# Ledger of designs, part 6: VHH binders against Putative methanesulfonate monooxygenase ferredoxin reductase subunit (msmD)

Target 1, 366 residues: Putative methanesulfonate monooxygenase ferredoxin reductase subunit (msmD), of Methylosulfonomonas methylovora (q9x406)
Amino acid sequence: MTSLARADDLAAAPLARENCAVSVETKSGVFGFDCAPGETLLYAGLRHGLTLPHECATGTCGTCRARVMTGEVDVAWEEAPGAARFKRDKGDVLLCQTRAVGDCVLRVPAEVAAKPARHQIPAYRTGLMENIRRLTGDVISFEVALSAPMDFDAGQFVVVEAPGLEGARAYSMVNFTRSADRIELVVKRKPSGGFGDWLFGATAEGAKVKVFGPLGRATFHADEHKNLLMIAGGSGIAGMMSILASAAEADHFRTRKGYLFFGVRTLADGFYLQEFAQRVVEAQGNLEVTLALSHEDPAGADHPDHPGVKLASGMVHEVAGRAMAGRYDDLIAYVAGPPPMVDGALRTLITQGGLSPSAIRYDKFG

## First folded at step 22 (VHH)

Design s2 (from v5 with F34M)
Fold by ESMFold2, look of step 22:
Structure s2 (fold): chain B 366 residues (1-366), chain A 123 residues (1-123)
Amino acid sequence: as target 1 above (366 residues)
Amino acid sequence: QVQLQESGGGLVQAGGSLRLSCTTSGFDFSDYAMSWFRQAPGEEREFVGAISYSGGSTDYRDSVKGRFTISRDNAKNTFYLQMNSLKTEDTAVYYCAASYYDYKWLPRQYDYWGQGTQVTVSS
């Protein structure tokens, strides 16, 4: 209950009681920012406009690796999967799981810039949980009514902390609008998943949550005028819904093609299928949607209840690779989901598909 | 300072062979996966192949499988690319790159880069 909590919620860990000056030594220079009590180094740097390296922002991927050069820090999650291979005695830490005890200096092995202020600099907000809906037996949609408007690009995500639950969770926005006063999110419930179980509880509706964002660089922009390849697994499909909403607002598929591959285990695990079928109709033949079934062979090539949705057997990255062979011209690929799926898709697109690295945008979620 | 330095490039006729080396300093080489990338004029830097930090697994771009072999010598902090049956399409500047523990497929996922060595394959 004490991980990533507000400063006034923290247990008696040896944490700073006032802001600490943090300096990061990077490939592109030295940058400084203040870190509030109980705040992670990653979020503090991001909200000051620094482009610190991260992907998941929640401790699972390892991308936010840094080394403490001087000063004392507190590591909130020692067993974080992203830190499994760290040499702790050399000061290796995850920025997203590390809090300052006093002033400190870290080395970040990445290019970092202090970008000019934009409407998308991440910020803390609170919000109220609303409109919690069960989409399938294990998939829940919910909304957060934000304390302050948020601008975000399609494909971005937020980190959410629920009251009484340890740790933050990353969720891509399902909706798309500018200056949003609410965001729509989706979670797939695990057999013993804390946040999913909390959402089914009697106190979740109307509960106050903490939100940090927007985060993520795998964004869709209709004015780039590109064909789209979208490959998603798990909750990563949420960002694709946001991309499709943005594309629809721009009438993007009037002149451009889209290909969405959504990986699930079985046919029963699919969701948003009615929404996908509607988007296929609206795109008038320029959007193809395939549900890839990793644990089931479909009886036919079309979904029985949603004829505009195609079915294929296999892991989503393999299905996409076969379907897209030789068809990568003038497109951008968006990949979102669990690290193994994202890695498989990146490998497929690069080693077999021959895509340019600049044509691939991705988010890894734990 | 972290340094990666490629060597062994040059001019070779199609069907010939070259061996590239990448010597490293300033980091714990045995903690890093190593990869070769290449860049032809007017093209983006592209993945050629990679080897895990321990040397236990490798991966290659389809167009070089069976012709190129990657290896590493952790005792010498050195990483190699053996290129056989070279084709004119293999002409490029070749770069070595290091990523912490796991190899990746995109240039922006790599921590450290060498300066590159030119490989030119003539008919």
Scores: ipSAE 0.674, ipTM 0.906, lowest interface PAE 1.5, mean pLDDT 88
Fold by OpenDDE, fold request of step 25:
Structure s2 (fold): chain B 366 residues (1-366), chain A 123 residues (1-123)
Amino acid sequence: as target 1 above (366 residues)
Amino acid sequence: QVQLQESGGGLVQAGGSLRLSCTTSGFDFSDYAMSWFRQAPGEEREFVGAISYSGGSTDYRDSVKGRFTISRDNAKNTFYLQMNSLKTEDTAVYYCAASYYDYKWLPRQYDYWGQGTQVTVSS
């Protein structure tokens, strides 16, 4: 009768029963906000208008690092990749994974403003999943009908929580419209990704989701009157699609140039190719689109089915670096994709391209 | 309190050499990558070079490769920039910066900054 030692139900630290007062000590001063029960510190601060540091807002990038100075907190995802190097004994936490159990004080080693300069304050909405479509073998597009219209800038993303799935997922808007009642998102299916699997399931269509946003600072503004360099990998292309749409609406390419580099493994992994071709035509020669193939050599310089799309061999950041040599003038660079790709691109743009930091906007997607 | 203090700046003729030092306190130096940035008048701060927390990896902007060398002494909580074959274009305020574990290329990615030291290269 081997007494199976009941794994002690580590009683989930009691969530706060009421709103908690949170204070954040930043390089710019001290800010305070209320955090609702179960709400993460990052989202609470952001919805109050604070420009807390973040990139993915979902536990991967580590950008929202903070140190708990006083008070009790609960970490929703202890094994979050962004926290892998944290010294927990010192009170290091990710704001996007931390919930207040009581009033607490945190130190955030970043500059923070009380309100965004140009962006909308993010808010919670509900949404309905609609028009789930497969774009490739591992890429899915879907729409979310929002409970309330959302204003966003091209290049921003939202966080989505699906029923029955733990954790939030960040997705960039593919479309661009003011007061959007629907947003289009794209996801790349990962072998271990519960959300991707869920999207392929019959239960995803019509499902109610929680949406928080808009988020992100890699935004396009036509009034900046700059040429555009866009470097994307995988699902990072979503934000670029939004930027292209916004640019088209603003007739941006009438007077400015655009360069889009989209990194994929093989030719067959490419998507939005028809859209690219159309955008190239609409831009009347001022937009160049290159599909970078990292695991295949193209047979020719142009896509066989989409002549407006150029093909190149190599990692997308390398392809971009070679192609853009000497062409970095009056340019804003947008970079989005997997962290290694983004880092590679940032390195290239800074060390080789000589771009100013203010000319580089990026999002890392896990 | 976190402190980063640059030293070693000054006036030097083109082709000359300088060695900058950054002395740090108030944080676990060995856990941080260290970087040098520079800012010329009217320009944004630009990445010069960096070294990983362990010292096992370095990176430089192309314009300083082969001329500048970054090193660190964790026992002394000190970070160095050896600048050789200086050019007039290297004239700037040089800043020391710290990022947690990995070095980065953008200023906004760094946690801590020094006050800077002036480097002037004359013709």
Scores: ipSAE 0.824, ipTM 0.943, lowest interface PAE 0.5, mean pLDDT 91
Fold by OpenDDE, fold request of step 25:
Parts: sequence; structure tokens; C-alpha cells
Structure s2 (fold): chain B 366 residues (1-366), chain A 123 residues (1-123)
Amino acid sequence: as target 1 above (366 residues)
Amino acid sequence: QVQLQESGGGLVQAGGSLRLSCTTSGFDFSDYAMSWFRQAPGEEREFVGAISYSGGSTDYRDSVKGRFTISRDNAKNTFYLQMNSLKTEDTAVYYCAASYYDYKWLPRQYDYWGQGTQVTVSS
């Protein structure tokens, strides 16, 4: 009678029953805020107005790294990619994956302000999933009807929690409007991605989701009067669409130039092509859009079905680097996509392009 | 307390060489990538070069490639910038910075900074 040693149910660390007082020691000083039971430290701090460091806010980028100095915390996702190299013994955690079990003190090695200078303070909302649409074989667009209007800057994103799915997902707004009742989001389906699969299911349409935002700092402002360089990969194009929409609304390209590079694997993986073509026409020659194909050679210099969309072969950051040589004056660069792509782009812009740090804005998310 | 201290700066003639050092304390040096930045008067801090936490990889801005070399000694908690064939354009305050494991290219991505050391290259 071999007693099958029951795998000890790693008892989920007890969540706090009450709000916890959290203190963060930063380069700018010490800040305090309350964290609700089950709430991550990042979201709690952000909703209180603190400008805590973050990029993806969902465990991938590692930007919200902190060290637990005192108190008990629970990490929701121990295997988060952003924490892959963390030494547990040192108390390093991701704020976006850490929940307070009791009052706690954390060290955050970043400059932090008590409130955003320009951006809206993020908040929790609910939403209804609507108008789920397939854009390509692995890309889906959907809308979220929000419980309350949301003001956001073009280039920002929200975090969405779906019923029955573990974890939060970050998605950039595709659209741009003030006091938005609806936001449009894009998801790239990954073979192992539960959310993508769920979106294809019958239960996704009409489902109630939780939304937190707006988040992100890679934002467009027409009053800066700068030329725009946009480098996007995969779902990173979403934020660029929002930027283009905002720029169009502001008639930005009447006096400024725009350069958009969108990286995809093959021609068939391209989406928003009609929208690109339209934006190019509207910009009257001041917007250039290039689709960079990493796994296919284009037959010609232009998209066969969408005039005004250029084609190029190579990784998107390389294509952008070649195309932008000598054209970096009075420019703000926006970079969004998978972390490796973003890093490649940042490297290119800094080491080869010579862009100033203040001229580069980016979001890393898969 | 985390400390980064630069040394080795000074006045040098164009074509000359300098070796900068950054000595660190207060953090696990072997877990951090190290970078050099520089800032000329009226300009933003710019990336010069970096070395990975293990020392296995380095990166440089194009304008210093072939002239500058970064190295590190984990046993001494120190990393270095060897600058050869210096140009007047290299005149700046040079800063050392630390990022967790991977080096980055933007100043805001780094956790810790030194106070800087002045490098002046005369014609």
C-alpha cells in the first residue's frame, strides 16, 4: 500500500483581509499608499497617483522591480518573465505581480512623483467585450464598452482581466478620443495564449471584464511640434494607430513629418493596411508608412493592394535604421512591441541614430 | 548605501588616451550590467558603452567604436573605460551607471549613477 505522498497543496499564501499600508522608498523620497486585498502593489500605487516605474505592468518587462524591505507579501506569478533573474533571498519582486499580505515597506530604485505631471491617474473600470473581429490568422481586434468614460493620451494602454483567465493582459488603445466610452484593442494570438483562445470562443462576446488604466508613458502630444518616428512590431502597432489618429485630429502632419515602420513576418500578416493608406493620403505626403517583412521578400517596393504603403525586407528596427539615416532632426521616436524588438530598436536609435534619450518613448509587451 | 565613484578624468590632448574607473559599493556588483554615459554642456546624457553582468558582451555607440573599450573586474567591484584616440567631441562629464543584469541604452533604465568625472580633450 504505497502511500502516495499527496503533493502538499502549496496553500495559496493568505491574501490580506484588509487594506494594507504600503511604503515605498524611492530616489525622490518616501511615499505611502493603501493596497486593497488582492491588489498588486503597482496598481495600488498608480491609482493613488504615484508615478511608479512600469512598462508592461503585467510581469514581462521587469521595469517595476522593487525590493521588499519589511513586511509580508505574496507574489501572484512567481514565474513571471520579468522576474526570471530575481534572487528570492534578496527580496526582489515585481510590483505588478506582488500583493501585500500585511503592511510592508519596499525600495524602488527610481524617481517617483506623487502625481503625474500630465497623464490621467489610472482607475478601475468594468467593461463589456464587443465587436470581436479577426484581422489576420492570429490577430484579433475587439472593443470594450467601458462602465465610465476614460480620458487617455494616444499611445497609452490598459490592463484587462477576463473571467476565468488568470492574470492581467496589457493592450494599447487603437483608437483615440476624449472621454472614451469605448476602446478598441488588439490581441496577437499565441499558441499558448489563453486570452487569445478565449477571444475566439463563444463566451468572449458580451463578457464582462475588468479594466485598469490608462497606463504607459509613450504618449503623443501635438503641442510638442515634433516629427514622428514610429517603430512597431505585432500588437505594438495598436498604440501607433492611436497616435496616428490623434495626430490626424490635430492636423499634425500639415507641418510635421511622420515615419511609421510596422514589422510583420509576411505580407499576409499585415493588418490595418487600409487605414495606413488612408492616413498617408490624409497627410498629403508628410507620412510614410513601411511594412517590414522579416520572413518574406516583397515582390515590389509598394504593397500590391494598398497604394502608399511601402514594403521592405528585414527586421523592423533595421529597416527603420536604414531608412531614417540622416533624418533624425526634431523627432520623437515611439517604439512598441515584443521586448527583443523594442531593445533592438532602442539600440539602433541610440547607438546608430544618435537620438537623445528624451526623444525616445517606448512600451514593451508581448 | 549604494555608491558609484568615477575616477581617471582630466585634461588630455586630442589623440591622447585616458582610462576611467568606476568603483562601486553597496550592491551586488556581479548582478549588474555597467554602463558609461557622458554629458556635454547643454546636451543630454548620452550612452557611450556598456558591459554585461558577466562581462561576456559589450556594446558601444558608433562614434566611439574602435576607440573606447569597456571592461570589468568583479573581484574589485570596478569597471573601466579605456579611451584612445580622443577627440575634442569626447569632452564631457562621464558617468558610470548600473542596471540589473542587462545593460540598457537609456538613462532612465538604470538604477544607480555615479557623480561623474570631467574629461576635457583639447585641440
Scores: ipSAE 0.838, ipTM 0.947, lowest interface PAE 0.5, mean pLDDT 92

Design s2 (from v5 with F34M)
Fold by ESMFold2, fold request of step 23:
Structure s2 (fold): chain B 366 residues (1-366), chain A 123 residues (1-123)
Amino acid sequence: as target 1 above (366 residues)
Amino acid sequence: QVQLQESGGGLVQAGGSLRLSCTTSGFDFSDYAMSWFRQAPGEEREFVGAISYSGGSTDYRDSVKGRFTISRDNAKNTFYLQMNSLKTEDTAVYYCAASYYDYKWLPRQYDYWGQGTQVTVSS
């Protein structure tokens, strides 16, 4: 699990520990930054403005792989799924699960930039849990009132650490606003989802949480003037809500088309459907929304309670591939959800759809 | 120093065949999925096909499926592309690329790249 600990946050003796100097050797040069003993190497580098490689930032995906060249580190989560095939005897680590014990040098097999243009530099914040609402039997939304305003682009996420729970969890913002004093997040309860279970418990309202962000590079920018394809599963729909809010603010669908595919198991599992139906009406024919049902055959092509939301049977990436045949011109695709869904969508868009790689942006969450 | 070196490119008539090789050094080849990408002038690199680190799984873009075959020899640190029934639209610089364990479909998901080899299909 990723900890949002810093030198100021260390429980045992914060003033008794010293920062460590970390160097990363990358394909685009060598960069240095200070890392607190309890702080992960990934978050330390990111808050110094470096574009270190990551997708989930929480130990699941493996994208933040690096190799320790010199110095001693502490690996916080030895059994992290993203490290399952690592050669530990050769110094392979996940930057998001690794803390410096002393000065160290790591090799990062990626291009890295320092403070590139339009880069939102993440920071540590605290926040108060507010407005916790059940949307369905297994989906809950909540807001975090932030300790300091946050600028973010539509499609970005934060990591949140709740009191008494080990590790931080990544959640995409549902809302969109400039210099945000609060963010809205959504959780779909999973069988082993500790944060989701905590939210359904009695102590979450008013609780103080730690937040790090904004994170993520799968962002929407209306000034790119592109048609939109959005493919989401699970809580990955949250970033699409933010994108739709930003697009509405910019009146994007006056001249551009949008296509949203939301994968759920059954009709009863859909959420935000009223919001989607409203967006479809506002777009006056330029936004199409399809709820893809992996475990149910719909009785008709339209949602019975939300006219304007279409229904289809199948896995969301397959539904999108069939529906989008011949419709990929001048388009950017945003894909968000569990790794198998994202991989299926990327495969479909590239091998069958022929989209340019630069036209595809994605978030892959565990 | 990580190195990927393509070879086997050249000029070929439409309907003909070529076999490309990618020889690697400086990393543990058996830990990496390998992919071929190609690039025509003025275009982005596009996925051609990939093979898993063990050789047990492959994938191809639809336009080459059935004509191209990917294989690997972990003992020789070498990765191959057999191209049959070549078409003029297959003309491009072909690149080999390596990704840790899982193959992917986007160029930015790959760790290491070769310098490319030109394939020209004439008619």
Scores: ipSAE 0.688, ipTM 0.909, lowest interface PAE 1.4, mean pLDDT 88
Fold by ESMFold2, fold request of step 23:
Structure s2 (fold): chain B 366 residues (1-366), chain A 123 residues (1-123)
Amino acid sequence: as target 1 above (366 residues)
Amino acid sequence: QVQLQESGGGLVQAGGSLRLSCTTSGFDFSDYAMSWFRQAPGEEREFVGAISYSGGSTDYRDSVKGRFTISRDNAKNTFYLQMNSLKTEDTAVYYCAASYYDYKWLPRQYDYWGQGTQVTVSS
């Protein structure tokens, strides 16, 4: 009952047989786009260059809430967690879980722009699964060789749908390159996570997957000339890898400072540590990386195998809050991870740290 | 047509108290978390405090904890901020904001805003 819906999954109720004209009434105007049969309203609007509200894009968070004003729609996942409190009798839906039956009009309570400057317009692609590697007992990295090149900003993510698995799942890019023919992703296995289990199976290498993206607004831009605070939990570290790669390309840390906090349970759960240690060396004292251990008290302040990586005990948002006291000048914070970690970090940065709201960018995913 | 209307602002001496009210219409108040934000000249709007849609959970900016109290009356579609022990640094325009179900800490995460009410704390 908690599974994510597939975009092309057909419910018992009839779906549109033809493209439908969709109109969205927003705080910044009325916008129209075509929605293909079986396509969600969110993805259709996004691929037409509209900045429709979303965070997870997969039915969990509720951010893509809209109200149907006229016309009929099909809700692909009635029990989606993001819709748990919706007033269905008033026409509330999740754009990411809703398909058109015919022409329709929705109200979106957000500012929406069409094709703003430097906006990466998401598109559908397919790809081949390659280079699947286990990083820890519950963390796998893999690559997707894309059917067409993708431009993305550091910090962005894609949604991926594997064959035979219900629902698309969001993963941040680990790598950074322009006109990418290949993206690198990382998955942390969850107890009920079918994609993680599929990756641990024998048939994932070489499998064809569907990809939609790039998505996400928590992006790094070196020309903003800001110090960086990066707070990550779980697979949220992936976007920070992409940000560090982009910052290195721009020689950003020659004049700016960076602070990365990576939350894991124990020392054994850390990954990418060699890569972080290398980035610390490259930054010549202007990048600090801390592994925050929620279930272990470290004996010393330095990682035993990676001296450039610091250790601290506690939840990652609390570790970051303590370490960053009085150090928030001229910086942007990037936060990525499971919703409770992200909420804890946002709360810490705002209520205790006093950061300006415009200095905080985040992605929630679980 | 969604409307949020703040009232109760004014001039007060440091150490004094004020009570702000936010009346709402055009949406189901019981579905929304409510928050107060404030904005001093030249600054961004900043989080002051919030209360969950049911009234069961609250949160506050550290600088106002123990001095400010947020409450709501879902039967009257009304949301309150009791401000005690006021300081000159509390001088700002105070805004009422609504977010569906869960309160948030960033202004851009909120669906609806009031017009603001001026609070001025003199020395």
Scores: ipSAE 0.650, ipTM 0.894, lowest interface PAE 1.6, mean pLDDT 88
Fold by OpenDDE, fold request of step 23:
Structure s2 (fold): chain B 366 residues (1-366), chain A 123 residues (1-123)
Amino acid sequence: as target 1 above (366 residues)
Amino acid sequence: QVQLQESGGGLVQAGGSLRLSCTTSGFDFSDYAMSWFRQAPGEEREFVGAISYSGGSTDYRDSVKGRFTISRDNAKNTFYLQMNSLKTEDTAVYYCAASYYDYKWLPRQYDYWGQGTQVTVSS
């Protein structure tokens, strides 16, 4: 009898007995919201509609940096990579790792709006883990059957909390559908274990998880009528798959061009190759897909098993930079993957490609 | 209160030189990477160059490489943009910005901004 962990078991022990009033001082003004016991300040603010700064929302990127001005807070993950350089004595914290113990005031050095201009307000849901499938030696795909339908924009992600595991993990949706009852996610297993290891375990299938989202601003909108540059590394490909699905639904590539660069170590590390091939065919020549191999030289220019998928040697951002030279017109760039890859890509797109900041959308996944 | 103040802008002929300064206060300057951005009329604010918190590394957009140099003086809480061989296309409002430790390439990634200084390069 595999004890299905109840969603209630996923609730962090309440640090406060009651909701706390949180005030954030931002560049745009002062905003207030309630924070539930055990809830992180970031999630609390986001679910209230505030556009608090964040990227990973899971303690790695450092984007949700704030300073505690007054009140008592608890930091859930003191060793979070995003906080590695923080001067703790000054009250610096990550909103995504901080819980309110009492009423508190924080300073957030960012522009903030009371509600998103275009995106959905994120919410809590529960989900059931289903259809866990190995894609490669270290990549797993899984589905989450959601307790309530979720509307999201292609390119967004959710945060998932699993029973018995500390911390939340951010995963981009692979699929795209309106009012989704199910979302497909992909995870790359890390040597350090955690959620990836848990997924390989016998207890993951059918497990109840906590889901928060949709999150992220690297979203695709067909009504922008732009060409698409997509640069992805590892699990960063997930959001790109969603974008491709949405683009296909909108028949976007009938009139626009798409360029997808997917970075992997070796040919064997490639996944979603059949899907790429299909998307290329559907786009009738207006979508180019390149698999960039960082640790292997391809034998040829084309994937041997998947026609329409090109192969290149090098880091994905470098490959993209070379391939896209002079082709940055009327383009929105989407970048997703490990922080070093994303930074490399951003640098290339800005310093060499000359893209406008508004034309660049990115997610950093630690 | 955090303050960034640009100075040194003005009118210069093509081929000329300017040196911009950004003086800062209200934060630990030595912990921040500093960057220059510029905004031409009708365009978005764009990355010009940056220097790490330690001054050990710099980065520039390709169009200004070899012409522009960024430096910093931590003792004075000031960093600089030396602009040589100026071109008409360099005409813009130049902004200084600060990011925690590492420099970034997008405006939205920076914590603090100056008010800007006008640089006009005439033909």
Scores: ipSAE 0.832, ipTM 0.941, lowest interface PAE 0.6, mean pLDDT 92

